# VH-VL binders against Late embryogenesis abundant protein 31 (RAB28), part 4

Target 1, 262 residues: Late embryogenesis abundant protein 31 (RAB28), of Arabidopsis thaliana (Mouse-ear cress) (q9lj97)
Amino acid sequence: MSQEEQPKRPQEPVTYGDVFEVSGELADKPIAPEDANMMQAAETRVFGHTQKGGAAAVMQSAATANKRGGFVHPGDTTDLAAERGVTVAQTDVPGARVTTEFVGGQVVGQYVEPRPVATAAAMEAEVVGLSLQSAITIGEALEATVQTAGNKPVDQSDAAAIQAAEVRACGTNVIAPGGIAASAQSAANHNATIDRDEDKIKLIDVLAGATGKLAADKAVTRQDAEGVVSAELRNNPNLSTHPGGVAASITAAARLNERADI

## First folded at step 17 (VH-VL; from P1 with light chain S54D)

Design P3
Fold by ESMFold2, fold request of step 18:
Structure P3 (fold): chain C 262 residues (1-262), chain A 119 residues (1-119), chain B 110 residues (1-110)
Amino acid sequence: as target 1 above (262 residues)
Amino acid sequence: QVQLVESGGGVVQPGRSLRLSCAASGYTFSRYAMYWVRQAPGKGLEWVAIISYDGSNTYYADSVKGRFTISRDNSKNTLYLQMNSLRTEDTAVYYCARHSRWGTYMDYWGQGTLVTVSS
Amino acid sequence: QSALTQPASVSGSPGQSITISCTGTSSDVGGSNSVSWYQQHPGKAPKLMIYEVDNRPYGVSNRFSGSKSGNTASLTISGLQSEDEADYYCSSWAGSNNYVFGGGTKLTVL
């Protein structure tokens, strides 16, 4: 009567492990309606629509089944989605754009979009360009955020991301008075009392000249990017990262540094 | 604030040499690759040379290869272009520019210095 | 002179949109994301307007956008204004240790 992969029964909730290749605590969690809404919003921010047959659609179907079975209620969110977030990230590699979807820090979807294949000459030119530069530092990545998000008002998620970056650059858990993390937190607190965005302190006001403001600096690693992403996600009410924001810049730097080591 | 200031331009006769300088400030010069780009009067932009952040790699346009040498002194935050065997077609405004950390493009430019090669 | 081809001139009236093309080969524009656009007003240094095909640096108006299709990159300027009148150059790091500019396009705002 039993097979190696038993069919799901109507009297049991649909969990993340039933529909995605995830592990640990997440695998046993029933998929909740707000989890699905968060993924739909994240997919829409990145793609402009919900992906057909993608993670949001799967989660919506599972959440509906769980609601019908009485295992979840409208508005429910799993602790892991609430604490660790739901996000969609994109990375460009030669020949493709890779989009990765996360719930609770685990991959639940990965999509590959074809891009023009780089010619041997274009790949040689890119390798030569990589040999021209040193590894990108945390301070440099923070400064680069000015280019992509300099006019963004500083909020708590930015302050948390900047703090995580500064702590990692300096190798200490202690926030230096007058450092960029202290300035970012002050700006976020100030902005919380301001209702007009044009009157708020902006990322450029905090991050311009970041390399000169850090007590120490280091090359961005993958672990640094993961820590900064986690801090930004955890402190964003939408449980996502900002496109072109602090976490995005740190992640891009980590990717470029990894390629330069090859 | 990033600032690049070229100097050393002037009028020289064909066959002579000239050395251009580019003084950099407002950033950590030793971490960035640098470019020279020129523009003949009334003409478009022409890339001349690029040098890596530590000076270990250099590349040149075919039109100047063997005659021009790009170099840098990271202790003085200064980029150089040594121009030998100058020709009338080398007459141009010479710009220094900073290589981006994120790809092969020029995110900041100097004001330029004019080099005139004439008899 | 260069491997990248741009029209010599383009014109438009205030408020209109215009597009400047930059055509290369599969070894530069077609095979590389290192396409950039520079604006140069008379007597001034060039200014970076678009990097990596379609990214806008801080302080550049959102009226400027970039794209590419095949071997052709495009700079689009919407809502033309008189201060947009300038020369525009595309560029790419081409193979064989060569950085190339397009020949330049003079934009005239009528």
Scores: ipSAE 0.170, ipTM 0.580, lowest interface PAE 4.0, mean pLDDT 83
Fold by OpenDDE, fold request of step 18:
Structure P3 (fold): chain C 262 residues (1-262), chain A 119 residues (1-119), chain B 110 residues (1-110)
Amino acid sequence: as target 1 above (262 residues)
Amino acid sequence: QVQLVESGGGVVQPGRSLRLSCAASGYTFSRYAMYWVRQAPGKGLEWVAIISYDGSNTYYADSVKGRFTISRDNSKNTLYLQMNSLRTEDTAVYYCARHSRWGTYMDYWGQGTLVTVSS
Amino acid sequence: QSALTQPASVSGSPGQSITISCTGTSSDVGGSNSVSWYQQHPGKAPKLMIYEVDNRPYGVSNRFSGSKSGNTASLTISGLQSEDEADYYCSSWAGSNNYVFGGGTKLTVL
């Protein structure tokens, strides 16, 4: 009878100093669940998804451990994070894009993506290219999700994100029977009763032809993206957005529209 | 399913004109920028022209500038290439391609139509 | 308009990995992340294989991958199969409202 070693309750909380190169008061603070959520939201806003192995993921793991240890409770936030914020900022420098993640004003992560020195010419080219397109609508962004996450089984977080998207598109909180939100919810509920992923309803089954399934549509805005991201996060037990998923697609659309000045 | 079907190719003499068409289906044509790309026999791909989703902006390769005109009729889901003052070096398979909404790449291509310019 | 530089031909045996390079300038490959790769079989239309340097479209095999360093983009095909035998073209936005293609690379699977 192999005594399933009950995961040993952590004897000490995971602090910011344990996982990040931070100093001062922050270093001794246990990482709280809301801190992780804020970082998750910030990463999603900037990247369109949470970064694997990024600050948000690390914070989430730490917060989870801390909850298990009884060091933090659901809904807790670090005072420094609450007061000074959790932010992700991108700066384009010649030859690279630097993404810096902050908790309470201290750097907790930094990513350098080599970018070709966007010669003014290249930047102009990109703008011109984007300006050739019509604004991406919520429906189009939903359809585009099929290309990046079409084979993903629909879960509650997806359904929530799709519902949020529909609400934004239609300007009403009323879920239409037979609409895309209703379909997504039905799919999620169904999938919860299915053991094998191969037998589950996939995003492609719900989001194909999304533009035609919406009663109304509109160009994606940043606010729309934020709403959809929030919905997906709140309904994901892991408090993360799916790479290439609904929230990611909507976020990407919003960014493109902004860049195109559309 | 996205489909692009080119037509209008044929054999013409130098100095003559030809009009190509590309019929689009399976998506909202009016929302996408479109390309013409050509390929001479046994040669590589060459960008020819691009047109914005609403037809308000057009760009051309230097090799065809002043001779070719890209246009579109969104009500008919059709892209056009008017080719004037044709030269032997214009001999190629001409492809219609869709510009992706998510970047600066061509995500769908037609099968192409052959244009032969020969005296 | 100077075409992007590709090797004329590359070859590999089934199961091997090969890389095709695409060299441009700071105004095209090096200046943007707009590099795309297209596969073309004889008598067929080009097919998008990679977009924006390293992204795969839906339905494209994970055997295809893209990267970029400086002014050189690369297409890597792992686990070569006979069906991979084709011409491959890189492309990039080249500023000034212009697109440019590479000269193409013929891949032979031995």
Scores: ipSAE 0.670, ipTM 0.848, lowest interface PAE 0.7, mean pLDDT 91
Fold by ESMFold2, fold request of step 18:
Formats: C-alpha cells, structure tokens, sequence
Structure P3 (fold): chain C 262 residues (1-262), chain A 119 residues (1-119), chain B 110 residues (1-110)
C-alpha cells in the first residue's frame, strides 16, 4: 500500500438549493463570490449595513467554502444572478415593513421589521405637518428623485416612468422635443451602449430642474401615482419599482397629498 | 444649491426687542414651511417656531409664546423672527431650517446667528 | 426640559459599532414615525442623518442606520471613524403641534 494525502480532492459545491428554499435552475447553481458581493451591496444600499444572519452573509460563507473546494474562483458570477439580478425590495404594510431579497427572481430572504400603527394623536400631528406646505407637484416629485436616486443610471423603466409623469402633468400624449421624457428616453438609449456605470447618464442629469422643464404641472394624485408605477413596473426586467426611484417619489407625493384630506 | 443665511443677531439688554432674518436661496421658498431652532451656549437644540409656506399658520414652543412672532415675505425669500421682551434665557445661536416636502423634519439648516441677552 | 431622553455621552473605538438611544413616550417616539436624527460637529450647523426612524438621506454614509423599538429610537454607527465624533440629537413631531429634540449625546471616538 502506498501513502495518500489526507485531504480529499473532490468536495460537493454549496448550491443555492442547499441554503435557500429555491427551485429550478437556480437550485443547482454553486453560490459564487460576485453573487454574494451583489447581495451585500443591495443589502447595504437598503439597510446601510449587511444584515446579521441575512442572505448576503449566508452567500459569502457558501462562496468562501466553494472557493476552498475549487468549485468557483474570485470574480465568478452565476448566469442567473448576472441575467436577472440581485435585488432587495421593501414594502410597507400596516404595522410592519417587509423586506424581500431576490436572486434570479426567486426569494432568498424575507425580513419583517415591526412598525407601530400610528396613534390617533400621531395621525393628527402628521396631518397638521402636511398642511404646512403646498401640495407636492409632479415636477417636484421628479426633482426629489435626484436626492433619492440621482446617481442611478437612466434605464428604460426610468424613461417610461418619466414619460408617464410628464404626460399627466401636461395633459397631452405629445412628447415635446427637449422635454424631460425625451431626454430620459435619449439617456436610456445612450446608456444601453455603455458598459461602465460611471460613464452612463444618471437620473440627476435628466431630472434636475424638472419643474422648470415641464410645459405644465399639477399636484400629484393617486391616479397619477398608479399610472407612473405601472409604467416603471412593466418596463423593469425584475417586475418591480426602484427603491427611491421615479415611481417611489411620485407615490410618496400622492400619499402625502391625499393624507391632507384626512 | 439650497442656502439659508441668518442675520440680525447681537447683544441686547433684557426686555428689549430684536428681529432676525433668514435669507433663502436655491429653491422655491414659497412652497416650503420653515423653522426657527435655537441652541444656548453649551446646550442642546430647542425648537422655537414653525410657519406654513404661505404664512397662514404658525406654531410656537411654550417658552416663547406671546413674545416671539415668526413671519415670512415670500416676495423676498426671507423668513423672520421678531423677538420681544427678551430674557437672559433667550441667549442662543438661532438657526433657520427648511421643512422637508416629505415629512415633518428639517432637511437644510443655516449657519446660525448669535443673540446675547445681558446687561 | 426636552421630552426626549438621550444619554449625555457615549464612546467607542475606531472600527467598532455604537448605538445612541432616544427614549420618549407612546405619544411621540412609540406612536410616531416622525423620529429624526441630526449630527452636529463643533461650531457647525446640524445635519440631517436619519429621517422617519430609519431612512437615510442621499449622501449620508451607509454606516449610519436608525431603528425603533417600543418608546426608544436608536441611531447606530458602524465602522466608527474619527470624523463621527460629534453631538447627536433625536427629534419628534407628534401630538399638540410641538416639535421636540432630545437633550443630545456627545460621541467620543477613542
């Protein structure tokens, strides 16, 4: 008999199916280092930090094990993460904020953060606070997106949302050359030819000064928000709205304007 | 760029009056509610007053009710605080601040102006 | 005096995480989502760091986060840096049309 090295050469990769309740093609994919980095970035963008025991931490541990076993290399990304994305989405419900984490369109984590139901006194104070300002206009909500997503590269979903907003503000389906909808569409088309995000045209470049660029403006209504959300949602490959994006800002404006009537 | 610049601070004797101004630029002043907040030397922040975008509604901290009046001139993009019957306890740096469009909090602040009330 | 209670001071070493508490009542912190946090460096005006409990404005480092449990709101600073040394104030707008600040917390980075 001859001498053998103790470490076994083959190991089984840690797949998404091993650590998350996912199915189909994703379940068989080894968790890759760039998948974990993408989730960490998404968690940090939404929470300001990586969640303890969250999806990013699990993915980093799995990716590290896969590197030690030779199943993945630094810089590897699964096709599904690259193709369909890694995202963190938040939804407010009565008494809670629900955060859902996705890889390749499948849920890999969900967190419920309790939010207390506002007391009657707090609701009265909120209404008074809202009444101190004039109603928020579509132009103002578009400009506010600069503060919440100004560095986001303009994509097709942004252009669709901006067009829906401009049409509603002006009351016409005719898109003015040099208007913000036209600029947003041009930016989205240009960005489709650009690889590096730092070289892309950003929302700030299109939306800064939106109130002055609109031919007309109006207070945001619930119906306006529904139209803009629909446009952004249907033109996003992930079938969701962007956190802090155009639809989010319009929806927030509509909600605040509506509360003033309560 | 949003900019708020306070002026009108100085040294005054108790019982006298003083008027502060806050010049606003870089945004549509007439659409925003505005605040005055003060900070006594070495102490914390204390809200003083808030005024609605059109000046039609005002609210005051109990410590200044009846003595201070917040007002605004939207044609000049200027916020004011008229301070009457000043007391030594009113000694502070006075800041103006802008109400957020999205909720009741202050998204931009000025640099402040010092008011000293003493003999 | 202020209706919101903060510790007078907290300290931490570079790279560590610290939390600053802001305790009120069910009528302000517990029952309201209008809790905000402001940072103030010596000789400077306050700067908004967190609004509506846990939202971070554009341009504020992701090392800052907010939360609330019961009648206590918290500001957490991870990866503590020397530049974080400042005074921190919480605030609330709820009931009786009054805006209130906490007493402030001096953060020292050791």
Amino acid sequence: as target 1 above (262 residues)
Amino acid sequence: QVQLVESGGGVVQPGRSLRLSCAASGYTFSRYAMYWVRQAPGKGLEWVAIISYDGSNTYYADSVKGRFTISRDNSKNTLYLQMNSLRTEDTAVYYCARHSRWGTYMDYWGQGTLVTVSS
Amino acid sequence: QSALTQPASVSGSPGQSITISCTGTSSDVGGSNSVSWYQQHPGKAPKLMIYEVDNRPYGVSNRFSGSKSGNTASLTISGLQSEDEADYYCSSWAGSNNYVFGGGTKLTVL
Scores: ipSAE 0.201, ipTM 0.585, lowest interface PAE 3.8, mean pLDDT 83

## First folded at step 21 (VH-VL; from N3 with heavy chain G103L, light chain N55Y)

Design T5
Fold by OpenDDE, look of step 22:
Structure T5 (fold): chain C 262 residues (1-262), chain A 119 residues (1-119), chain B 110 residues (1-110)
Amino acid sequence: as target 1 above (262 residues)
Amino acid sequence: QVQLVESGGGVVQPGRSLRLSCAASGYTFSRYAMYWVRQAPGKGLEWVAVISYDGSNTYYADSVKGRFTISRDNSKNTLYLQMNSLRTEDTAVYYCARHSRWLTYMDYWGQGTLVTVSS
Amino acid sequence: QSALTQPASVSGSPGQSITISCTGTSSDVGGSNSVSWYQQHPGKAPKLMIYEVSYRPYGVSNRFSGSKSGNTASLTISGLQSEDEADYYCSSWAGSNNYVFGGGTKLTVL
């Protein structure tokens, strides 16, 4: 009589912090079934289906485990999810579409879809079309970042990227007092003393109206993008760029400008 | 919010001239190319003209070439279409549309203004 | 300028999926990724539904999708709703600095 080892009931609930890079009160909250359902609905609304391995799927698995453990019940929702919502938002940035998934205002998932590259035959028509437009500037790329990562707390990697962008835009290594780079650095330093993310200065606070905050602006080049990417990476302990962040936006802009032969 | 508002439409006789305007707001007008597109009653959309962001380049449909002139005043955030030697077949609702910054599509449209050419 | 070729009309029942084709040449649909689709309700201005062959603007329902094969682009509308009843136009940048529209397709929801 093979004693079917009953799957050991989880001793502890699966929390948001266990499965996502979240902080604060949300990190300690058990994932509830209705939270997962809300995310599923949101993904379906945006994508037409739930993403394989996406936030909804992860949340469903966690919620299921929590139900089995008796930590949550059918119909339960996390207060933060109930109050602040579960949302999926898409933003078009130069050269890409960014989809961000939120629970209670915190990012739990992000997807970047690059825009298709035209074939050689299509390039001529596209170049002509693009020539009708002005080149995307560094300032514009920074402003676009607000749409994709506006709610991100400013950290040292962001500050470094913004500084690199400003230097390239203005053609000077001198950080202007009251400029966007100085503001970003101040924000990063301030945020390092703050425990709660909700109380931290966000990218939107720094980058809103970036085109008007720069002493000079210019079209984004590949070299500019490389410089900004390098700055962000060097100042990120994870040695990665933030999806939809400063470096990502500048890179997307550079790609489009190159396509236009600008 | 991006807004485009056409004006200047009306009833004119064949051979006459008419000037259309499109007032743009909610974005940096001077950085975007603009289009005129028209639609005859009960018919489909027809591209009329395009102008570059700085007005340096203009292109026209063959049907209006030599008769119509697209222009812009970036200081006034206004797009224009000067229509000369009007014909009955020019009767249409005329739309102004913004060229996308990234590629060649029209992301915002005005409500249109009706031009009727009749004897 | 020769318009892109669309069927004059298509119809479907609520909940069904329909496809509208847009056929051009190697100098327009086949030669670029600039294919766009516009929805127009009676008495209203056109609305952008698809750009660059397959991308949806923010706020456009995921029921709308675009694709391209050779010189033919396609708009697919899944889960048809009564509100989808409208005229649909494809467009493309064409060679020699031309922009071209399709002839339009009237979609009827039965």
Scores: ipSAE 0.513, ipTM 0.777, lowest interface PAE 1.0, mean pLDDT 89
Fold by ESMFold2, look of step 22:
Structure T5 (fold): chain C 262 residues (1-262), chain A 119 residues (1-119), chain B 110 residues (1-110)
Amino acid sequence: as target 1 above (262 residues)
Amino acid sequence: QVQLVESGGGVVQPGRSLRLSCAASGYTFSRYAMYWVRQAPGKGLEWVAVISYDGSNTYYADSVKGRFTISRDNSKNTLYLQMNSLRTEDTAVYYCARHSRWLTYMDYWGQGTLVTVSS
Amino acid sequence: QSALTQPASVSGSPGQSITISCTGTSSDVGGSNSVSWYQQHPGKAPKLMIYEVSYRPYGVSNRFSGSKSGNTASLTISGLQSEDEADYYCSSWAGSNNYVFGGGTKLTVL
């Protein structure tokens, strides 16, 4: 009667759900070495370096642990990373740059370039400015895009971002026939047939008076901004957001609402 | 179509009072902080006061503290500046201006109303 | 004491570029991205040209640009046109609940 010496097996693999706030298929996937290499390359392409404590560093650590445990091998990639990619997108807003990192279309990290207040006088001025502010709504953030990108021709990425914003403001997945999303989609379709940008329908034509055009409205949250950024990114062939555009304005509004605790 | 229209300016003797109004339209007035800025004839711009969207916070330039009071009536879409104990150096065109949602600039201005303080 | 210093006047010929400076301190221009620029024609209300140091609002020509280095912000106008002849003011929040404008710069297009 032989009893095989039972080898000590490593614990379960480190998955994306263990280290990131992700859901669905990705949450159960072991973090693979090529996933980490792809994120490092994406971070380097955007920042010129790998971010300390960023998504690439976390993925590298997890992939190393998974290799030591025998759960993955050098050269492995997850299906979602291979098929949907690993990307880093930047959105420039006044006073800040927001970087969002994706694996398989899901957010695994974000980075806001901070600019600390250098003096007591500058800090006092910032506190005064925050005391003047009320919670910014989705409609107000859409209207703010008129000021920052109103002359931009409407494209499909804009229409997708506006739709994401409107469905979040109204709490429904259905495009309202008289809503801003419907207008934006019509503008994007029209513009696709127009060659000269000066002849195209612009963001101001769709977004002016957005607060009055929405059926309902709400204060912008961080989750709203993440959804709008994702929609704009997924529908932009250049895999970027427009500076001062819809996603940028929604992101800035969410940031200000969080800082003001309004 | 944002519009700001000041009124209430005029000629007044030193030591007297005057109340300026700024009628706002084309936007949701109660969502925005508002400013008063003045400009003496031939001179530069000088900030006077600011009031938060709900009226709960007010801030004044040192030159007018204790004499001027900024206020608003959100039900009438109107901004006010009560100017007491007027001095010759208060002679200026007074502008109302809207605070942007970004905290850093005045995105729309009225046409101004002239206040002249003289004997 | 925070103050924003601008040259009293600048001039240029049509088609040329000019730059207007706005010098403050680390407590306003140097420590803040709240620098804005306003254009004012005689007898008219000021108009926002640049906010947050370098951003143009809708309707402002791309001939206008802004930048900052240290405690000095700059407004640059390229391709000067006769319509650019106006007064230009920079602004920022300063400490002690004080919003401040620069002294203004008169631009003359020759």
Scores: ipSAE 0.262, ipTM 0.601, lowest interface PAE 2.6, mean pLDDT 82

## First folded at step 22 (VH-VL; from T5 with heavy chain Y27F T104Y Y108V)

Design U2
Fold by OpenDDE, look of step 24:
Structure U2 (fold): chain C 262 residues (1-262), chain A 119 residues (1-119), chain B 110 residues (1-110)
Amino acid sequence: as target 1 above (262 residues)
Amino acid sequence: QVQLVESGGGVVQPGRSLRLSCAASGFTFSRYAMYWVRQAPGKGLEWVAVISYDGSNTYYADSVKGRFTISRDNSKNTLYLQMNSLRTEDTAVYYCARHSRWLYYMDVWGQGTLVTVSS
Amino acid sequence: QSALTQPASVSGSPGQSITISCTGTSSDVGGSNSVSWYQQHPGKAPKLMIYEVSYRPYGVSNRFSGSKSGNTASLTISGLQSEDEADYYCSSWAGSNNYVFGGGTKLTVL
């Protein structure tokens, strides 16, 4: 009767920081069963199924291990997940669909699905296009938002996204007086007092000439996109990003820069 | 205001050379790829050439390859098209156009300059 | 490279809806979403009306819409107005470092 060596109980719980690139309080939290269930439900709602090797699967594995170790119990949820939610959001941008997964407002997964294009010609076209251009900057992405969402009234989610973008462009958390973030916040506050959308301040009024309004600028990275998306989502009651909006534009820029290996 | 202004067009004999210029203003010229597009009288648009933002890469339509040269001076915010060995079929309005920072479309166009090649 | 195929002309009455087709191949229209549409009035430069098959630049009327099926892209103009009378060109990025235009369509408002 070969004594099946009972798998050694983990000595320490599996935390979010062990499996995801998260920071702060969340990084030290054990992954709970209800957190994983919420992610699974969110993935299913968005994709129609859970992603193989995705955030939900990773979380389920971690939660199971934590249960075996006695670190969590059935029905447990992380306070941050309970308070801020577990969400999966999709944004359509030109040439791609971007899906971002969040726990407690932090990104735990991101997927970029190119729009169906014929394989060989499209790939060649993309390579040529990438060789023609320099890296897209945060300022350029903000300006480009005018083309896709220029007529949108500025709301709090827009203001938050713009602020996040400015902070990342300048490398400082200080909101400059008269800067684009300050202008966006002012616009959002003003618009909250206006009933008719026609009379509200629009994104074009804030983002036109954004490259010239920033104290500093830089090429958009994936981390920048994640930060801006997170900011927009946290300040949107619908927990979604606006198609062609600020977060969508920054995300598209990040994607293009990554492909160019810039 | 974003603007492109072409110049240098005129009447020339076959086999001669002509140089076109396109002056850019209202945007950071050095960050954008640029195009030349032409339109023969009463005909459609035809792509001629493209140049990368830093001038390191150039591509040409087969109809002008070996005869035309696209170049740029970013310090002067100017795009150029050197046209050699001109033919009657090169007669057209020549437009400079800006490549989008995002995808494969031309978002800004100049007013065009007319080139007439005739004996 | 051969130009994309457009009808030479289309016509409609004010208030009507018209559609302009643009047919290419699997290496251009069918191979990518890099389809754009340009409006050109007589003696004027082309103006971008649609990019990436269906997106409108800021300032372009919502009466203009774009779609694609297979190797054919379409521009639809609803609520036709007299100012819409112009030439319309489709374009697509093609392989081998080429950009291709359609032959153009003359729209007449009756």
Scores: ipSAE 0.466, ipTM 0.756, lowest interface PAE 1.0, mean pLDDT 88
Fold by ESMFold2, look of step 22:
Structure U2 (fold): chain C 262 residues (1-262), chain A 119 residues (1-119), chain B 110 residues (1-110)
Amino acid sequence: as target 1 above (262 residues)
Amino acid sequence: QVQLVESGGGVVQPGRSLRLSCAASGFTFSRYAMYWVRQAPGKGLEWVAVISYDGSNTYYADSVKGRFTISRDNSKNTLYLQMNSLRTEDTAVYYCARHSRWLYYMDVWGQGTLVTVSS
Amino acid sequence: QSALTQPASVSGSPGQSITISCTGTSSDVGGSNSVSWYQQHPGKAPKLMIYEVSYRPYGVSNRFSGSKSGNTASLTISGLQSEDEADYYCSSWAGSNNYVFGGGTKLTVL
């Protein structure tokens, strides 16, 4: 199809950066039809249906426009999606169920749902509870991981996530000596030499008292959560986050903080 | 080490006042909502009051509303309960407890202080 | 008295499972996810065992589990041990400005 004047024909491809808050190589990639199909399948597997107005729907609309414009062909898959995958991870954390959607290791969608609330009275109790609390900090979210994954052996993905969290809490991009990121990296390195899981250093050994171990702290933001999720994902061989783990707790904190701002 | 220590309990006549204190250590006190819970001798637990992290919101059980005042001093890491117009049915061990940062439960408790209201 | 109803006592032999019930209303148990369970040994402060109906804090044995059906929440202790002998309280935040405890259940290990 040539450059004929047609209504709705796009002049440039719709990229991941146009529709999602992503960066790097992925941001410049046109959204491809098979990427969208993979996300639809992943959403259906996790939710039992696709999400109205969700990442799969956005990707399908973009891929259709890109196909009409001649920028992609049926069956095309973005190289990052083919190599690193399209995944949907679902995690239960204190107060919420968090669903995170990834393309090529980057977050393209995130949904936070409260754990089941059946009545108006339960909603009123939740509103009162929000009035009692300050915004949740990165240190507090790291401590909460002890409750949900404290017995998990520390691995490289945990160490990466903890480092991302500590750097964001302290406002510096260097690893603080004696900080929790240093401890987590040491634990991950140690555990790589250990055969039996019961002998490995666990997340509780690193994260207990995290608020007191951080040199500085701050309220968790959506951007913080996205950075921590990306760090955990990039350092996991199966390109996913751990349910109830570091990224999950940080994400839940960010979402609770957003609800409290209303 | 997270710790809550109550003090100020004792024997008091009906109609008098008493102030309880709860000293917090091992955590950032100003980040947490705090509770008072009481337990009459041989009886169960009864919620008394809760105060938000910054002191701006307070809530009370109906049995103490208008007589008790919960307060906090975040610069001293201390929670207070001012108990006025005390009655014999206020006789109890009074616990302070820390609100979870996430949801509606009490994840850390003090050892309690006994208040006896009698003639 | 408490708005949440628990049996006054339950008993079991070592190794058995027991269940403690906590019955309320649609506003505090049936429609609420805020049900928690506390263990209290004699002379000690209560300890959180279960939060949000069924979740265990880190360090609480997997022998403890929670559930609810309708307006009744349940605490189940499997593989009963002598250390489990204590008082157990359920609690809920039922509507605005109303935090409630159950009346308590004394567990005796025979």
Scores: ipSAE 0.286, ipTM 0.604, lowest interface PAE 2.2, mean pLDDT 83

